# VH-VL binders against Uncharacterized protein y4jR: the designs that were tried, part 9

Target 1, 151 residues: Uncharacterized protein y4jR, of Sinorhizobium fredii (p55518)
Amino acid sequence: MKTLIVEDNPKKRASLVEYYSSEFPSDDLEVTSALISGLRVARDTKPEFIILDMTLPNYSPDENKGSRIELMPFAGREFVMRVNRMSIKTKVIIVSMFETFGVAPRLITLNSLDAELRDRYPNVFVEAVHYSQAQADWKTAIKNARLSLDR
Key: E = the ipSAE of ESMFold2; O = the ipSAE of OpenDDE; V2 = 0.75 times the mean of E and O plus 0.25 times the DockQ between their complexes.

## First folded at step 1 (VH-VL)

Design z08 (framework fv_zigakibart)
Fold by ESMFold2-Fast, scan of step 1:
Structure z08 (fold): chain C 151 residues (1-151), chain A 121 residues (1-121), chain B 107 residues (1-107)
Amino acid sequence: as target 1 above (151 residues)
Amino acid sequence: QVQLVQSGAEVKKPGASVKVSCKASGYTFTSYHMHWVRQAPGQGLEWMGYINPSGGYTKYNEKFKGKATMTSDTSASTAYMELSSLRSDDTAVYYCARDVDYGDFRAFDIWGQGTTVTVSS
Amino acid sequence: DIVMTQSPSTLSASVGDRVTITCKASQSIGSWVAWYQQKPGKAPKLLISKASTLESGVPSRFSGSGSGTEFTLTISSLQPDDFATYFCQQYYSYPLTFGQGTKLEIK
């Protein structure tokens, strides 16, 4: 299977790659670090599985050299919406270090984003889970989502 | 049938403000950035900035920070650009433009017809 | 800021001619260049993105090439509808910048 990881944090990206490569060594894994490059790879390679961060820059350093890199707190939501429009056969899981997004007084929780995306994009979106180096819950979520695609 | 329709021409005095609108139709308004580009008479194109209608995030060309304000109304599928403290050299045609989907987001595939803003005494 | 310089500023040509417009960037920008056509009183129209990708509905006589710092737009057999001003644009780095334009006129 073809799998795409979209993750801008180098340490979290390394952890995701190490886990996924160890657990599913025969999968064809591609990794990107920004919203736009992620969408381009999704369109061009049509991965069956996508592991995605909620907060991403629009452009990678190579695409935005000499400019400030701006993080978009809801980039993952935008990614899911755009991938749904592509009408490709894929499933997306969001793995986020943050449990709240936005600024007071209008904070949005990871749980409320999860509920929204499941309702709006049921054919594409699987779930959103919290990433913590201290716990393995995100590993279980990734494994379960990936194995569900074998059925 | 994707289109962007802008508000009509404006004539303003120096020191005034002007607010230009750009109404989107035929696509999901929140799925694309909306950029603003101006063109002075007989001159080239100058990028002013963009707004992401999903969340309202803005990015400005440094030249226009504190001068231009970009906003959007998601329920009306309309983007706005307000220019304050107008000077004669702000006389230009102002365009809204949508970036290209699926890989080339900074290129502009759909443009509004333009709004002429004339600043004169 | 990345400066985009077009040449020539004005080009006179006849229907059926092959015309080439060049765009030079002040630093390497990969393939992140778009080309636009603008007719008097009208908004610009996207012709080519990512240096060489032809936009849907644009005639095949238009082509783009180049990478790094030098880019070209070619019209292989000029038609009456092609007399217009052409602009290149880099979208490698903010702020986004355009060339000064090339006016294509009837000879």
Scores: ipSAE 0.000, ipTM 0.500, lowest interface PAE 14.4, mean pLDDT 85

Design z09 (framework fv_zigakibart)
Fold by ESMFold2-Fast, scan of step 1:
Structure z09 (fold): chain C 151 residues (1-151), chain A 120 residues (1-120), chain B 107 residues (1-107)
Amino acid sequence: as target 1 above (151 residues)
Amino acid sequence: QVQLVQSGAEVKKPGASVKVSCKASGYTFTEYYMHWVRQAPGQGLEWMGYINPNSGGTKYNEKFKGKATMTSDTSASTAYMELSSLRSDDTAVYYCARTYYEGSGYLDYWGQGTTVTVSS
Amino acid sequence: DIVMTQSPSTLSASVGDRVTITCKASQSISNWVAWYQQKPGKAPKLLISKASSLESGVPSRFSGSGSGTEFTLTISSLQPDDFATYFCQQYNSYSRTFGQGTKLEIK
């Protein structure tokens, strides 16, 4: 299967890649670091599985030379909406280091985003989980989501 | 201009059903959830549930499960709330109100309200 | 369900007064609270979201504060247009709950 990882943090990205490659070594894995590049790869390659961060820059540092890099706190929800509009056969899981998004007074929790996306995009969105170096919950969530695609 | 326009007042007998409509304009209907809230005379606000017009998915307050049915018509940009087996304590003003999504959760625009009176 | 309790139920005040209304949640809700104003015969109107974010077009005399379980709505200099009933609402859970309301009336 074709799987896409969209993650801008190099350390978390390396961790996700290492885990996924060891568990599913025969999958074709593509990796990107920004919202726009991620959407481009999704459109062009039509991956069956997508592992996505909630907070992403619009463009990678390499693509945005000389400009300030701004993180989009709700980039992951924008990604899910736009992928849903592509009408491709895919499932998306969000893996986030943050449990709140945006700036006061407009803070939204990961749990409320999870509930919203499950309700709004049930055909493409699986769940949102918290990433922690100490916990293995995100590994279990990724594995279960991926294995569900084999049926 | 965002507007939510509700249907007119209803007077019903106990045991009847009533269907209230809420017509939206001035925004993309499918991008906002529609909530229903009622208020009995002299009482506070009571949340009944919501519908996601994009999916047709609903969430109900446990008190209204099996009693209220929420639907929507995307082509007409209209949300509906039907109450069955009416009792005198269902007498209230019924409001529709929108949210961007569950996580924003606050009700930014409200309909004018529909008075439903249940009496013999 | 998360229970929202407002105090006081009724508040009498004069134009120019500083008025505070309190809302308590039965469990921690972070900052997921909104405040609404309702005038007789009219639908509620959003004043504040996320505990402290003032809605566009709402006068700056209105402010909100708090987090966790205790929240406050303040009107710094009461105007005649402010006599109304005020409601808090939590949206930390999908099942929304409102406080019972605080009626602000002229002294």
Scores: ipSAE 0.005, ipTM 0.508, lowest interface PAE 14.2, mean pLDDT 85

Design z10 (framework fv_zigakibart)
Fold by ESMFold2-Fast, scan of step 1:
Structure z10 (fold): chain C 151 residues (1-151), chain A 120 residues (1-120), chain B 107 residues (1-107)
Amino acid sequence: as target 1 above (151 residues)
Amino acid sequence: QVQLVQSGAEVKKPGASVKVSCKASGYTFTSYYMHWVRQAPGQGLEWMGYINPSTGSTKYNEKFKGKATMTSDTSASTAYMELSSLRSDDTAVYYCARVKLELPYYFDYWGQGTTVTVSS
Amino acid sequence: DIVMTQSPSTLSASVGDRVTITCKASQDISSYVAWYQQKPGKAPKLLISDASSLESGVPSRFSGSGSGTEFTLTISSLQPDDFATYFCQQYDSYSWTFGQGTKLEIK
C-alpha cells in the first residue's frame, strides 16, 4: 500500500511516522509538510491512504517563493476537496492537535469540520480526530481506517 | 427572493402516511442542506433531520429514525419529508429550513410550515 | 447532544422596558448561536446569527452577546410588535438543538 503523511509539525510528524512504520512496515510511506507539495505527491503517486493535518502552510520552507510562510487553518479541507476532484482511489483521515479553527467570532470546531467533510466527500474522507499525546484515540483511528482498506 | 414554499395542510387517520413538500427558489438548491423541524401544538422547536441535495445523503435525529424519510428532487428544486404509520402524537406543524453547505451555519430561511393533523 | 437551557420561559414587560433572555449551552459552542422570533401562526424568523450579528431588516433595539456557553438576547426598548416567542439555537455540532423558548407578553 502507498500511504502519504502531510504534517508540518516536526514532533507530531515524527510520532505519526514512528507509529505508522511500526504498525504497517510493508507499506510504502511518503511524507510531506505542506499543502501544495502534498497535493503534488497525491496526484503523482496516487496513494491509497492519506494522513493529513488540518492546519498546513501552502509551501514548505524550502519552497517559499519569496513570500512569507503562513499557516492556512483550513488547508486540510482544501486538500480533501482537491483530492476528491482528482478522482483517485484514496481515503483521507485528518489528525489535528487543534480543536478549533479560524478567527473569532466565526471559529469552526474539529467536530463540525468532520461532519462537513463526511457529508461532502464520502468517497474520499474517513474522519477527523484530535491528536493528544495523552490519548491513543488517534492511533486507533489511523489503524482502523488503514485496515478497512484491506477489505 | 429566496423562498421556501411548503405543501398545504393535511388531515390523516392513524396508520396512514403523509408526504410534505418544500419547493425552493431564488438560490442554488444544491448549495444548501434542507432541514426539517417539528413543532407540536404549544411546544418548542425540534430538529428532525436534513438532506444534502447535492449528494442525497441524510442525517436523522434518532427520535425520528424509521418514522421520517427525507428525499429531494434536484430538477424540481423540491425537498420531501414523509411520515409513516401516523399516530395522534405526530400532530404538529412541520417546517423546512435551509442551512448553507459550509458548516457551521444557521437556519437563514424557513418555509411557512405544513400542519399535519392525525385524528380518528 | 448539546443541551440549550433558555430562561425565563415566560416574560411580561411594558413598552419601553429593557428585556434580556438568556441561553446556556451544556458545552462550549464558540459563537455558534442563532436567535429566532416566532409570532403566533407564523414560521420562525432569523433575528441574530453568530451570537451577535444582527440580520438585515431587524430593528437595532435587538442585540445579542455571549460566547462559549452563555448567551443573551436583549431588546433595549420593547415595542408592541415584539410580542412573540424567542428561541436560541446552537449550530456548532450535530444534532441541532433549540432552547425551550421564551414567550414575551406585553403588559
Scores: ipSAE 0.006, ipTM 0.528, lowest interface PAE 12.5, mean pLDDT 85

## First folded at step 4 (VH-VL; framework fv_romlusevimab)

Design s02 (from r09 with heavy chain N35E)
Fold by ESMFold2-Fast, scan of step 4:
Structure s02 (fold): chain C 151 residues (1-151), chain A 122 residues (1-122), chain B 108 residues (1-108)
Amino acid sequence: as target 1 above (151 residues)
Amino acid sequence: QVQLVQSGSELKKPGASVKVSCKASGYTFTSYGMEWVRQAPGQGLEWMGWINTNTGNPTYAQGFTGRFVFSLDTSVSTASLQISSLKAEDTAVYYCARDHYDYSNYVAFDIWGQGTTVTVSS
Amino acid sequence: SYVLTQPPSVSVAPGKTARITCGGNNIGSKSVHWYQQKPGQAPVLVIYEDSDRPSGIPERFSGSNSGNTATLTISGVEAGDEADYYCQVWDSSYDHVVFGGGTKLTVL
């Protein structure tokens, strides 16, 4: 299986890679750190599984060719929609350090984004889960999502 | 060589059902999305939605939920649009079109079917 | 919901230049595509990604897109260019394809 991780935070990225490589050592794992590079890799390699952050920069410093680097709060939502548009067979799980997005009083919760994406992209989107280094919930979610692809 | 060929014209009474088919040839069917566009007599182009040809996941535009169903038969490279409980306002030419999407910031329709006229009258 | 505004009609004399506009809020940040539709026929893509021409489209057809207005320009207009022209964008925030209302180009 080909799997793609899109995560800009170095410590969280290292934790995701360590866990995934340990649990699924035979999978072909690709890692990127920005929205556009993630989409490019998804288009080019057609991974069957994608682990994605909700908030990502549009470009990483080393892939910026004169464009402004911006942090995109809803990049994960954008990514799921675009991957669905690519007509590739893939399943996406979002793993986020934040449970709310935007600025008060117009905050959007991770739970409401999860419900929205499940409704719009049922054949592509699996779920959105909260990341905490102290908790194991995100590990269980990733493992269950990946194992469901073996059916 | 690349072609989308649609089924022939239909004349239906209100309350009937119709199925419009769109057969693709000359390319790998599952590598491109299939779009549906409606044009009522004397009116402009109206996007109805699209279907992911690899996963079968349909996306419907506002106003095209419920009575409209996008489906696929990948074994014969065919996409279909079914309209149930036909109404007079469904009278239109229905087009299928190929989605030319990559990871870039655009969706464009490079190949179109010839159109299927559906007339709903008593 | 994103909206594209086109003039309903444009008239031009043969050999002159026709300009068809497509208005949208900050449309310059989107990619605009243009379709030509002749009576009784399916639309044909004539410009994609603001200014690129598909194979087979004459170089008389060109496009631009900046600020709040995209423009399809047809130089040296011929009788055969008489058609309805539609602009189109993709609103990625909602995965919605949006067409303009169409402009009837009359060559008189």
Scores: ipSAE 0.491, ipTM 0.809, lowest interface PAE 2.3, mean pLDDT 90

Design s16 (from r09 with heavy chain N57E)
Fold by ESMFold2-Fast, scan of step 4:
Structure s16 (fold): chain C 151 residues (1-151), chain A 122 residues (1-122), chain B 108 residues (1-108)
Amino acid sequence: as target 1 above (151 residues)
Amino acid sequence: QVQLVQSGSELKKPGASVKVSCKASGYTFTSYGMNWVRQAPGQGLEWMGWINTNTGEPTYAQGFTGRFVFSLDTSVSTASLQISSLKAEDTAVYYCARDHYDYSNYVAFDIWGQGTTVTVSS
Amino acid sequence: SYVLTQPPSVSVAPGKTARITCGGNNIGSKSVHWYQQKPGQAPVLVIYEDSDRPSGIPERFSGSNSGNTATLTISGVEAGDEADYYCQVWDSSYDHVVFGGGTKLTVL
């Protein structure tokens, strides 16, 4: 199985990679840190499983070709939609450090985004879960999603 | 050479159905999404939706559900658009258009069919 | 629904520079693509991702996109450039492709 991780936070990324590599050592794992690089890898390698952050920069420092590097609060939502438009068979799980997105009074919750994406992209989106250093809920979610692909 | 070749023009009565085909050549058919775009006489371009060529799953824009059906025959690299219960307002040129191949995967259309004119008149 | 606004027509003298605008709320945050359509023909992609040219499109065609306006610029305009031009974005919030209304370029 080919799996892609798209995560810009170094500590969270290291935790995701360490867990996934330990739990699924036979999978081919690719790791990227920005929206555009993640989409390019998805297009080129057609991973069967994608673990994704909701908030990502559009470009990483080493791929910036004169464009402004901007943090995109809803990058994960955009990624899911773009991957749904690709002609690939993949499942996406979002693992987010944040539980709210945007600015008051137009705040959107992770729970609300999860419901929206499950309704709109049921063939590609699995779920969105909160990441916490103290708890293992995200590990269980990743494991369950990945194991469901072995059917 | 990458090409999309569409079926010929159609003249239909209201209430009839029509099927427009779009045959791809010169690339791996299942690697690119296929879109349908309509242009009524003297009007601009309207995106109707797209079909995932790998999974066969169609997505329709608002206003193009029910009477409009996107389908595939991957064995001959062909996408089709069927319109049922034709109405005068369906008179238009219908284009198929391929998703642009780009490593960033934005949505643009790099290859277009020549268009199929569908005229609905009594 | 996201809306793109183009002037319905633009006139330019041969050899001069034509500028066709595409207005949209915060359009600078989106990727804008441009198509040329001559009478009786299918559209042709002339600019993608704001400013990139497909192979075969002459350097006279260029694009820019910032704030609320994207612009297609055609320098050294030739009679053969007379056509309708459409801008296009993908509104990722609704998985919907949006076209501008089109601009008829007349070379006088």
Scores: ipSAE 0.114, ipTM 0.703, lowest interface PAE 5.2, mean pLDDT 88

Design s17 (from r09 with heavy chain N54Y N57E; at its last look DockQ between E and O 0.64; V2 from the best seeds 0.00; counts 0 for: pae E 6.3 > 2)
Fold by ESMFold2-Fast, scan of step 4:
Structure s17 (fold): chain C 151 residues (1-151), chain A 122 residues (1-122), chain B 108 residues (1-108)
Amino acid sequence: as target 1 above (151 residues)
Amino acid sequence: QVQLVQSGSELKKPGASVKVSCKASGYTFTSYGMNWVRQAPGQGLEWMGWINTYTGEPTYAQGFTGRFVFSLDTSVSTASLQISSLKAEDTAVYYCARDHYDYSNYVAFDIWGQGTTVTVSS
Amino acid sequence: SYVLTQPPSVSVAPGKTARITCGGNNIGSKSVHWYQQKPGQAPVLVIYEDSDRPSGIPERFSGSNSGNTATLTISGVEAGDEADYYCQVWDSSYDHVVFGGGTKLTVL
């Protein structure tokens, strides 16, 4: 199985990689840190499973050199939308450190984004879960999603 | 050269079925989504939906569920549109059109078939 | 459902500049593509992503998109530019491709 992780936070990325590599050592794992590089790898390598952050920069720091790096709060939503239109076979799970997005009074919750993405992209999107180092919910979600692909 | 070649015109009676084919050449068929676009006589362009050429999974626009079926034969790089229980309002030119290959946040059609005229009359 | 509005016709004298508009709510936040269709022929992509030209399309064709209006501009119009022109966007939230109603460009 080919799996892609798209995560810009070094600590969270290391935790995701360590967990996934330990649980699924035979999988071919590729890791990127930005929206555009993630989309490029998805298009070029056609991974069957994608673990994705909701908030990502458009480009990684080494790709922008001295240019300003801006985080996009809904990059994960954009990623799912674009991947849904690619000619690939994949399932996406979003693992986010944030439970709310945007600015009051237009705050959007992770639960509402999850419901929206399941409704609009059921062939690609699995679920969105909260990342917390103190709890294993995200590990269980990743494991269950990945195991469902062995069907 | 990159090309989409469609089957010839069809004249059918109401209640019949028709299958329009679209053969791709000059590129990797499974790397680009394939779309279907309809144009009724004297009318504009209307998007019918698309098919994932890697998986064969179709997505239909709201007005094109039920009687319309998108399918593939990847061994011959061909996409097909089947219309069942034909009605007079199905009279139109049907185009296949390729997604512009890009991971950009847009959908555009860079290569089009020449069109297949389907006429439904008694 | 998202709607694109085009004028049904535009007339222009040879050598002058034609401007064809495409109206849509917050269309400036979307990528607009333009197609040229001559009688009996398939559409041809002439502008994509608001202002980019495919290979082989003359520089006379340009595009812009901001606010509620996108515009296809054809400078130095030639008789061969007579055609129907369609704008198009992708409403990504619903995976719907939307075409404008088309504008017939007449060169007289």
Scores: ipSAE 0.530, ipTM 0.826, lowest interface PAE 1.7, mean pLDDT 90
Fold by ESMFold2, look of step 5:
Structure s17 (fold): chain C 151 residues (1-151), chain A 122 residues (1-122), chain B 108 residues (1-108)
Amino acid sequence: as target 1 above (151 residues)
Amino acid sequence: QVQLVQSGSELKKPGASVKVSCKASGYTFTSYGMNWVRQAPGQGLEWMGWINTYTGEPTYAQGFTGRFVFSLDTSVSTASLQISSLKAEDTAVYYCARDHYDYSNYVAFDIWGQGTTVTVSS
Amino acid sequence: SYVLTQPPSVSVAPGKTARITCGGNNIGSKSVHWYQQKPGQAPVLVIYEDSDRPSGIPERFSGSNSGNTATLTISGVEAGDEADYYCQVWDSSYDHVVFGGGTKLTVL
């Protein structure tokens, strides 16, 4: 199975890679760290499973030398919308260190984003879960999502 | 070489149905989303929605749920719009339009069909 | 939701420069696309992503987008440029395509 991880935080990225590689060692795993690089890989390699952060930079510094790099609080939502327009069959799970996004009074919860994305992109989006080193919920969510793809 | 060819214009009575077809050629059909755009006489362009040509999943703009159905036959690179229970207000030119996609584009329509005029008259 | 505003018409003398505006709240943060539609014909994409030209579109067509205004510029206007021009964006919040109301370009 071809799987893409899109994650800019080095420690979280290492944790996701370690877990996924140990749990699914025969899967073909690719890792990127920004919104646009993730979208390029998704388009070009058509991964069947995507593990995605909600907040990402638009570009990595090495990826785009001439454009403004900005941190996108809702990059994961943009990613799902863009992938839904792509010619791929894939499933996306969002794993986020944050449970709220934006600034008051327009704070948006991870649960609210989960509900929105399930409603709008049910063919692509599986769920959004909170990441914590102390809890196994995100590991269980990744495992369940991945196993559901393998009939 | 790249083109979208739509079915011929239709004259219909209220309450009938119509199917407008859009046949693609010169490119990989399943690599680009297909959109439907309506233009009533003397009016501007109105996006009706789109269909993912790879997954087959349609998305309808508000006001186009129910009587409007997008479908595909990927074996012949064809997208279709079916309109049921036709009303006089459905009189318009209906266009299919291909997504202009790459990782840097959002959503634009780089290739359009020639349009199919549907006239609903008693 | 998101609204794009275009002037209903623009008149320009042959050989001069036409500027067709497309107004929207913070439109400079969006990719703007422009279509030319001649009478009885399908629209044709003339500018995408604010300023890029598809193959076959003359260099005298150009575009810009900043702040609350995107602009289609046609230099050296010819009679063959008479058409309706539409701007368009994608409202990613609702996965919805938005067209402007259209601008009729008249070459006098």
Scores: ipSAE 0.073, ipTM 0.685, lowest interface PAE 6.3, mean pLDDT 88
Fold by OpenDDE, look of step 5:
Structure s17 (fold): chain C 151 residues (1-151), chain A 122 residues (1-122), chain B 108 residues (1-108)
Amino acid sequence: as target 1 above (151 residues)
Amino acid sequence: QVQLVQSGSELKKPGASVKVSCKASGYTFTSYGMNWVRQAPGQGLEWMGWINTYTGEPTYAQGFTGRFVFSLDTSVSTASLQISSLKAEDTAVYYCARDHYDYSNYVAFDIWGQGTTVTVSS
Amino acid sequence: SYVLTQPPSVSVAPGKTARITCGGNNIGSKSVHWYQQKPGQAPVLVIYEDSDRPSGIPERFSGSNSGNTATLTISGVEAGDEADYYCQVWDSSYDHVVFGGGTKLTVL
């Protein structure tokens, strides 16, 4: 199975890659670190499983479009929207280090975003899970999501 | 050749229903989103919504819920728009348009049907 | 909802340069696409992602986008360029597509 990981944090990315490769060594894994590069890879390779962060830079440093690089706090949300437009067979799980987003009084929780994306994109979005180095809940979530695709 | 061919002109009475078809050829139908755009006489382009051609999930723009239904027949690479309970204000040219995917994959439309004129008159 | 504003009409003499603007709040942060529509015909994509041209579109057509204004520029305007032009964006807030009101380009 073709899988895409979109993660800008090197440490978290390494952890995700290590775990996924260990659990599913036969899968074809591709990794990128930005929203647009992730979407292009999704378009070109049509991965069936996508693991991405909620907060991502719009472009990677290696992209030569001359666009300003900025961190997008809701990049994962936009990613789900845009990958859905591609009309490909894929499932997306968001793994985020943050549980809340934005600034008071307009704080948005990861659970709120999860509910929204599940409602709006049930055929593409699986779930959003919190990432912690101290806890392995994200591992279980990824594993369960991946295994569900074999059914 | 990549193209979208729509069904012919329709003349309907108020309260009737109409189904406009859009047949795709020259590309993989289920790999591109399909959009619907309305243009009333002498007016501008109005995005009605789109349908995911792989999942079949439709998304409707505000103002196009209820009486408007997007559907697919993937076996013949055809997208359809059905309008029920037709009103005089539904008189317009209706276009299907394919999603365009490039570098940044922002939503644009590169292939258009020729349009279908729907006239609602008593 | 997000709104795009275009002038209703622009007139230009043959051989001159036409500029059609598309206004929107912080539109420079969005990707703007442009369509040409001649009478009785379907729209044709002429510019996408602010400044890129589809195959078959003359180099006379160019686009720019910054701040609150996107611009379609047509250099060396020909009689055949007379048409309606529409700008379009995708709104990530609601995952909706938005068109401008359109601009009628008249070649004098």
Scores: ipSAE 0.869, ipTM 0.935, lowest interface PAE 0.6, mean pLDDT 95
ESMFold2 (binder alone), look of step 5: mean pLDDT 92; pTM 0.946

